# VH-VL binders against q9umr5: the designs that were tried, part 27

Target 1, 268 residues: q9umr5
Amino acid sequence: SYKPVIVVHGLFDSSYSFRHLLEYINETHPGTVVTVLDLFDGRESLRPLWEQVQGFREAVVPIMAKAPQGVHLICYSQGGLVCRALLSVMDDHNVDSFISLSSPQMGQYGDTDYLKWLFPTSMRSNLYRICYSPWGQEFSICNYWHDPHHDDLYLNASSFLALINGERDHPNATVWRKNFLRVGHLVLIGGPDDGVITPWQSSFFGFYDANETVLEMEEQLVYLRDSFGLKTLLARGAIVRCPMAGISHTAWHSNRTLYETCIEPWLS

## First folded at step 14 (VH-VL)

Design gl20
Fold by ESMFold2, fold request of step 17:
Structure gl20 (fold): chain C 268 residues (1-268), chain A 123 residues (1-123), chain B 111 residues (1-111)
Amino acid sequence: as target 1 above (268 residues)
Amino acid sequence: QVQLVQSGAEVKKPGASVKVSCKVSGYTLTELSIHWVRQAPGKGLEWMGGFDPEDGEPVYAQRFQGRVTMTEDTSTDTAYMELSSLRSEDTAVYYCATVSYDWETGRYSFDYWGQGTMVTVSS
Amino acid sequence: QSVLTQPPSVSGAPGQRVTISCTGSSSNIGAGFQVNWYQQLPGTAPKLLIYGNSNRPSGVPDRFSGSKSGTSASLAITGLQAEDEADYYCQSYDISLSGWVFGGGTKLTVL
């Protein structure tokens, strides 16, 4: 039979938004137990990411315990960062496929509607003043805000992304890397027409340099230094990159061609 | 104040079709997602279909696929449900309802309901 | 019968607490889909009572509460009043049917 699938949502999501994805899985992998974790919905998705990681950890433990042969994670948008943190902090996880569905893995530097609602006078160029403060770090969006023009502030103030990337020294860096490397496969999904993830290459561990030129994953310092295991994982042949054009941010979990091409092969 | 006003009761013969209307007042139809739910006498609620609140496409419950068509006329702010090949088992009250998303909770609900339209299928 | 199972009836005295269960499966509530509750007074359309497991719309008193755990959900009514005598329906989404589903309904009688 197939391994259970755990789905972790993004900002301002609902379980209903994943109905098509779950239906595709039911069609192609009948009998598979699929669970969208019904936590931190709506406004609660703005809670600090470490708080969300703790709550999602508590929810996945019994699912993983019932499936000693392993589970798969499908993690959408902000949810992909939650899942990567889970893989780092859980020394007993049994995740085979971690499927990162248009997630800002190297951070976000884009103006979005929800950002304008939350910080209405801010533009991406000045949001670092809010996000790189203790108050700003109480919001999930600021936990992965990555201003390429204020890298020193990012490295010192980030409560989440700089830590899970190993960009700032901390006592758990070695154990988190070891835990992350226990994953079977990392499946990276995203595309140029997403419209929210900025740069869209963040879904593939790419990001801006100081001139806003996108550097690919293999050009990033976190890759070159292998700070959390990305270079090691790629060398094992365990990273799968599946870009697809023509899909907007809210449509990744409702496109059958995307599912068949990028997700279905990894749901053993 | 959103109000949904449905067309009057209908009596039909087996094999006929019925088309029930649902007029929106106090709001525009283009801002709403209308779904249809029926209730046979003395029985429970049964979802029939509607316009999906996320993509705006019609979706029909499997048991009605091929017999039901749901349409909207934005010029009159009126939604329609047409059920064909009627059987005596289709005797029911037919409700229209709005399906709404609450961004604060991240949840969907059937929040406004029409008064219902009794459709009787009898020979 | 129904994909979501409710007791056919429950009863309670004025001022007491009653609960109405809604039992689903791994294809609906257990997959992480929300549960809504509707009240239907005799001869009227259903009215939204609880949505998204536990949220009350404006005008619904806090003596009505909802919860969800595993594959099941529960509606609790405290301080029972004669006006609460009605039919109550739970609702969720089901991936096998690719659609919204309602429970079979529970008739609440106030003694």
Scores: ipSAE 0.837, ipTM 0.917, lowest interface PAE 0.8, mean pLDDT 93
Fold by OpenDDE, last read:
Structure gl20 (fold): chain C 268 residues (1-268), chain A 123 residues (1-123), chain B 111 residues (1-111)
Amino acid sequence: as target 1 above (268 residues)
Amino acid sequence: QVQLVQSGAEVKKPGASVKVSCKVSGYTLTELSIHWVRQAPGKGLEWMGGFDPEDGEPVYAQRFQGRVTMTEDTSTDTAYMELSSLRSEDTAVYYCATVSYDWETGRYSFDYWGQGTMVTVSS
Amino acid sequence: QSVLTQPPSVSGAPGQRVTISCTGSSSNIGAGFQVNWYQQLPGTAPKLLIYGNSNRPSGVPDRFSGSKSGTSASLAITGLQAEDEADYYCQSYDISLSGWVFGGGTKLTVL
């Protein structure tokens, strides 16, 4: 039988948003138990990511327990960060494939419609003033806001991304790394036409330097230092990169070609 | 608040087609996702299809594939449902409804309904 | 025959609590899709009663509540009133049918 698939949504999503994905899975892998975790939908997706991690943890634990053979995670957008954190804090997870579906794994630094909605008078370049404040960090978006021009503030104020990346020292860094490394495969999916994830390479752990030049995963300090296990995963062939053009952010979970190319191979 | 006003009752013969209209007010049709649900006499609700609230594409229930066509006229804020090859089993009250997303809860629901259109198919 | 199974009828006396179950499967409720509830008074169009498992639209009394667990959902009505006599339908999304689905409906009789 197929391993259960757990789907974690992104910002302002609902279970319905993943109907096509589930339909694809049902069609190509009949009998697969697929569950979209119906937590932190809509506005609630703005809650602090650690809170979300805890909530999702409570939901996945019983699923994992019933699936000793392992499970697959498909985590979309913001959900990808939630899942990565989840796998970092869980010392007993049994995730075979962690599929990061257009997630800002290395953070976000770009204007989006939802950012404009939340901060109508703020620009991308000024969001650090809000996001790196204590009250700003109460919003999920700020938890992975990564301003390349204010790296010091990011490192010191980011209560989520900087920690799961091991960019800021913390007592759980070693353990989190160990836990995360339990994953069988890390499947990174994203593309240049996403339109939301900025830079789109963030989905592959690429990100801006201080000059807003995008550096690849292998050039990132988190990789070079193997702070949370990327280097180790890559070395053992556990990282899969699946870029695809022509897909907008809201279509990653609803594109058949993308599914067949980047997702389906890792559900077996 | 959204109001949906449907066309009047229809009587059709088997094999004929019926086209029911649903006029939207309060909001523009472009802002809404219209779906159609029918109810045979003394029976339950049956989703027929509608425009997907996320991508705007028309989606039809498998049962009605090939027989139903849903269209919209944005100039008149009117949605239409045409059902062809009518059968006696198609006798029902047909409802148009909006499927809306609530951003606070992240939920979709059929939040506003038309008054219904009775379609009778008889020889 | 409905994808979502409801009891055909339930009854209660005024002031009592009644519950209406909605049993789905792994292809709908169990897959994580939300459940909505609709009230249909005799001779009228359905009305949204509960959305997203447990949310009440404005105007819906707090006597109505919804819950979801596993592959099933439930509508609870407390302080039953005569005006609550109606048909109630649960609704969700089903991946096997690639569409929205309604329960078979439950006729609530207030004794």
Scores: ipSAE 0.930, ipTM 0.959, lowest interface PAE 0.4, mean pLDDT 95
Fold by OpenDDE, last read:
Structure gl20 (fold): chain C 268 residues (1-268), chain A 123 residues (1-123), chain B 111 residues (1-111)
Amino acid sequence: as target 1 above (268 residues)
Amino acid sequence: QVQLVQSGAEVKKPGASVKVSCKVSGYTLTELSIHWVRQAPGKGLEWMGGFDPEDGEPVYAQRFQGRVTMTEDTSTDTAYMELSSLRSEDTAVYYCATVSYDWETGRYSFDYWGQGTMVTVSS
Amino acid sequence: QSVLTQPPSVSGAPGQRVTISCTGSSSNIGAGFQVNWYQQLPGTAPKLLIYGNSNRPSGVPDRFSGSKSGTSASLAITGLQAEDEADYYCQSYDISLSGWVFGGGTKLTVL
């Protein structure tokens, strides 16, 4: 039998948004128990990510308990960060494949429809003034805003991304790393035509330097320091990178070719 | 507020086709996702198909695929449902409805309904 | 026959509390899709009563409430009134059918 699949959505998504993904899984892996977690939908997806992590944790614990052989996680967009944090705080998770589907794993720094909706009068270069304020960090988008030109503010004010990345010292860094390393495989999916994740390489833990030059995962301090286990996972052959062109952000969960190429192989 | 006004009752012979119209007002058709639901006399609601609220593509219930066609005329803000090869079992009230997304809750629902069109199929 | 199963009928006296169940499966409610409820008065088109499991549209009294758990949903009506006599339908999405689905409907009689 197939392991259960848990789907975690992104900003303003509905479970309906993942109908095609679930249909693909049902068709290719019949008998698979697939669940889109119906939490923090719509406006509620703007709540602080740590709050979301706690809510999703409560939802996945019973599912994991009923699946002693393990489960798979498919986490889309903002959901990918939620899932990474979830796996960091859970010392007893049994996740076989963690599939990060077009997630800003290394943060976001760019104009997007999501950003424009929340901050219609703000420019990318000035958003740090809002996001790195105490009230700004009450919004999920600001929890993974990563301004390469204001690194000090990011490191000091980011209440979520900087912590799960181990970029800022905290008492749980060692334990979180240990927990995250329990994953069987980390499947990173994204592509250059996404149009929302900026830079798109963030889905592969690439990101801007101070000159807005994109550096790869292996050039990142979090990798070099193995602050949350990326270097260890790569050494174990546990990281899978699946880039795909021609996919818009809202289509990653609704593209058959993408599913067959990047998702399906890791559901067995 | 959205209003849906449907065409009048139809009487058809078996094997014929029927085309029901649904005129939208309050909003433009391009802003809405129209779906069709029918109800046989004394029976429950049955989804037939509609335009997907996320990608705008027409989607039909498997039961009606190949026999139903849903179209839209944006110039007149009118949606159409054509059902061919009519059978006695197709006798029902046919409703058009909007499927809308609520941004606060992230939910889809059939929030506005037409008054219904009775289609009778008899020899 | 319906993918979502409802009791054919329920009844209650004025002022009482009644509940209508909607039983689905892992391919719809259990898959995480939301449940909506519709009220259909005799000779009229359905009306949205509850959306997204537990939300009330404007104009719907708070004596109507919805809930969802596991593979099932429930509609509760408190302070039952004569005007509540109608047919009630639950609705969700089913991946096995690749489409929206309605329950079989429940006729509520106010005694």
Scores: ipSAE 0.930, ipTM 0.958, lowest interface PAE 0.4, mean pLDDT 96

Design gl20
Fold by ESMFold2, fold request of step 23:
Structure gl20 (fold): chain C 268 residues (1-268), chain A 123 residues (1-123), chain B 111 residues (1-111)
Amino acid sequence: as target 1 above (268 residues)
Amino acid sequence: QVQLVQSGAEVKKPGASVKVSCKVSGYTLTELSIHWVRQAPGKGLEWMGGFDPEDGEPVYAQRFQGRVTMTEDTSTDTAYMELSSLRSEDTAVYYCATVSYDWETGRYSFDYWGQGTMVTVSS
Amino acid sequence: QSVLTQPPSVSGAPGQRVTISCTGSSSNIGAGFQVNWYQQLPGTAPKLLIYGNSNRPSGVPDRFSGSKSGTSASLAITGLQAEDEADYYCQSYDISLSGWVFGGGTKLTVL
């Protein structure tokens, strides 16, 4: 029988948006229990990510308890950051595959329609003034906003991303690294035609330097210092990178070729 | 504020086809996702299909695959449902409805309904 | 046989509280899909009553409420009134049918 699959959605998502992904799983893995967590929908997806992590943790505990042989996570966009935090804070998780589906793992530095709606006069170059304030950190988008031109403000103000990346000292860093390293596989999915995740290489732990030149995962300080276990995972052969061109941000969970190539092999 | 006005009742013989229209007013059809739901006399609601609100492509319930075609004419703001190879069991009231996304709650709903079109299939 | 199971009828006196259950499965409500509720007065089209488990559209009285837990959902009507006599349908999405599904309906009778 197959391990249960837990799906964690992104910003302003609906469980309906994952209907195709769930149908693909039902076709290729009959009898698999698949759950899209029906929490923090709509405006609630803007709540601070630590509040979302707490709520999603409460939802996954009974699913994991009923599956002692393990579960898989498929975590889309903002949801991939929630899932990575879950893996860090849960000393008792039993996740085999963590499938990160076009998630801004190293942060976001892109102008999006949702940012225009929330902060109409803002551009990516000035959003740091809002996001790196106590009020700004009450919004999930700001919890992973990463302005490469104000890295000092990011490191000081981030209540979420800088902590789970191990970029700022905190008392739980060693325990979180240990917990995260219990995952069986980290599957990184994304591509150049996403159109929302900026840079798209953030889905693979790449990010801008101060000149907006993309440094890949192996060039990042968080990798080189092994701050939360990326170097250890890669050395262990537990990181899978599955880039695919031609997929827009809202299409990752509704593309059959993407599913068959990047997701299906990891749903043991 | 959105209004859906459907075509009049029809009587058909088994094996024929029927095409029901649904004219949108108050909004334009390009802003809406029209779905079709039927209800046999004394029975419950049955979803038939519609234009997916996320990708805009037609999707049909499995039991109607191959017998139903749903189209839209944006120049007249009119949606159509055509059901072929009619059987006596297809006797029902056919409704069009809008399916809309509420970004504030993250939810979909069938929020506006036409008045219904009675289709009677008798030999 | 409906994929979503509702009691065929319920009844209550004016002023009472009634509930209508909607039982699904792991392929619909249990997979995380939302539940909507519709009211159908005799001879009329259905009307949206509750969407997304618990959200009430503008113009629907606050004595109507919805909830979802596990594979099931519930519609509650408080302060029951004569005009509430109608058929009530729940709705969700089902991955095995690849489509929207309605419950079989519940006839509410006001005594």
Scores: ipSAE 0.847, ipTM 0.919, lowest interface PAE 0.8, mean pLDDT 93
Fold by OpenDDE, fold request of step 23:
Structure gl20 (fold): chain C 268 residues (1-268), chain A 123 residues (1-123), chain B 111 residues (1-111)
Amino acid sequence: as target 1 above (268 residues)
Amino acid sequence: QVQLVQSGAEVKKPGASVKVSCKVSGYTLTELSIHWVRQAPGKGLEWMGGFDPEDGEPVYAQRFQGRVTMTEDTSTDTAYMELSSLRSEDTAVYYCATVSYDWETGRYSFDYWGQGTMVTVSS
Amino acid sequence: QSVLTQPPSVSGAPGQRVTISCTGSSSNIGAGFQVNWYQQLPGTAPKLLIYGNSNRPSGVPDRFSGSKSGTSASLAITGLQAEDEADYYCQSYDISLSGWVFGGGTKLTVL
């Protein structure tokens, strides 16, 4: 039998948004128990990510308990960060494949419709003033806002991304790294035509330097320091990178070719 | 508030086609996702198809694929459902309805309904 | 027969509490899709009663409530009134059918 698949959504998503993905799985892996976690939908997806992590944790624990052989996680957009944090705080998770589907794993620094909606009068260049404030960090989007021009503010004020990345020292860094390394495979999916994740390489742990030059995963300090286990995972062949062009952000979970190429191989 | 007004009752012979209209007001058709649900006399509701609220593409229930066509005329804010190869089993009240997304809760629902169109298929 | 199973009928006296069950499977409710409920008064079109498992549209009294657990959902009506006599349908999405699905409907009789 196939391992259960757990789907974690992104900002303002509905379980309905993942109907095609579930249908693909049902067709290609019949008998698979697939569940989209119906938590923090709509506006609630703006709640602090640590709160979301806790909620999703409560939801996945029973599923994992019923699947001693392991489960697969498919985590879309913001959900990818939630899942990474989830796997970091869970010392007993049994995740075989963690599929990060177009997630801003190294953060977000771009003007998007979501930002315009939440902060209509703010551009990305000024968002640090809001996001790195205490009240700003009460919004999920700010929890992974990564301003390359205000690194000090990011490192000191980011209550989520900087911590799960191990970029700021904290007492749980070693344990979180150990927990995260329990994952069998980390499948990173994203692409240049996403239009939302900025830079799109963030889905592959690439990100801007101080000059807004995109550096790849292997050039990142979190990798070089192996602060949360990326270097270790890569060394053991546990990281899979699956870039694909021609896919917009809202289509990653509804593209058959993408599914067959980047997702399906890891659902066995 | 959305208003859906459907065309009048139809009587058809087996093998014929019927085209039911659904005129939208309050909002433009381009802002809505129209779906069709039918109900045979004394029976339950059956989803036939509609325009996907996320990508706007028409989606049909498997049972009706190849026999149903759903179209929209944005100039008149009117949605159409055409069902061909009619049979007695197609005798039912046909409803158009909007499927809307509530951003606060992240939920889809059939929130507005037309008054229904009775289609009778009889030899 | 329907993908979502409802009892064909329920009844209650005025003021009582009644519950209508909606039993699905791993391909719909169990897959994480939300459940909506519709009220259909005799000779009228269905009306949205509950959306997203437990949310009430404007105008729906709070004596109507919905819940979802596992592969099933439930509609509860407290303080039953004569005007509540109607057919009630649950609705969700089913991946095996690749489409929206309705329950078989439940006729509620107020005694």
Scores: ipSAE 0.933, ipTM 0.959, lowest interface PAE 0.4, mean pLDDT 96
Fold by ESMFold2, look of step 16:
Structure gl20 (fold): chain C 268 residues (1-268), chain A 123 residues (1-123), chain B 111 residues (1-111)
Amino acid sequence: as target 1 above (268 residues)
Amino acid sequence: QVQLVQSGAEVKKPGASVKVSCKVSGYTLTELSIHWVRQAPGKGLEWMGGFDPEDGEPVYAQRFQGRVTMTEDTSTDTAYMELSSLRSEDTAVYYCATVSYDWETGRYSFDYWGQGTMVTVSS
Amino acid sequence: QSVLTQPPSVSGAPGQRVTISCTGSSSNIGAGFQVNWYQQLPGTAPKLLIYGNSNRPSGVPDRFSGSKSGTSASLAITGLQAEDEADYYCQSYDISLSGWVFGGGTKLTVL
């Protein structure tokens, strides 16, 4: 029968937003147990990402334990960073497909409505003053804020992204890489018309250099040094890239063509 | 404060259609998502459909597909539910309600309700 | 038949505590969809009582509380008052029906 599917939501999401995705799975893979984890909703999605990782870990453990043949993760937006951290910190995970649905995997450097609401006098060019402070790191968006013009501050201040990328020394780097490499497939989904993830290539582990020129995954130091296992995964044929144009940030989980093309094949 | 005022009670013959209106005040219809819920005498609540709060398109409960049409007139801030091919089992109170998103909790709810419209189908 | 199962009736004495259950399945509550609760006094429209499993809208006293676990949810009412005598409905979203669903309702009688 089909492996259980666990869905991890993003910033200010609702489980209702995933109704179409769950309906598509029910149609194509009847009998599949699908769970959208109903945690850290609304304002709680701004809590530090390590707190969210701990809470989501507690929720996935019993699901994984009851499915010894494995599970799949579908992780949307900010949720994709939570899931990548889960794969690193869990030495006993049994994830086959990790499906990263328009997630800022290399970070975010773009203005959004919620950033203007939270920090109304700020723009992306000066958000580093807030985000790279101890106070700013108490907010989830700042945990993956990646200002390409202040890389020294990012490397020093990031309490989350710089650690899970292996960009800053920490005692767990070897263990986290080993755990992450136990995943069966990494499915990367995103596209140029997303409108929120900036650069949109962050969903494919691409990101800006200091001139705001996008470097692809294979040009990133974290790939070249294989800091957390991307080069090893690619060499195994375990990385799947599925870009799709014409989809806005809030529509990734409600587009049937996207589901059929990029998600359905990986829900064994 | 949002108020929903519905049209008056109706008596219909089997096979006819009924169109119930729901006038919104306190907000504009472009800011709100209207859904319809009915309740047969002595029975529970039954969701019929409404305008999806995320994409703004009408969605209908499967059992009413093909018999129900829900429309909105943003110039008068009035929502409509039309049910065709009426039968005696359609005798019920029909409510309109707003479905709204609370960003603080990340939750949807049916938070404001109209007074209800009694529709009686008798031969 | 409703996909969310509630007891048809419950009763309690004034000042006591009562609990109303709402049992769903893997296609609704168990899939991670929220649970809302509505109170309906005789001859009136339903009123939102609890949303998103446990949140109380403004004006709802804290003696009303909600919770969700697994495929089930629960509404607890403490300090029962005569005016609490009403019908109570739970609500969630169901992927098999592609729509919102209500429980069959529970009539609360205050003895």
Scores: ipSAE 0.846, ipTM 0.918, lowest interface PAE 0.8, mean pLDDT 93

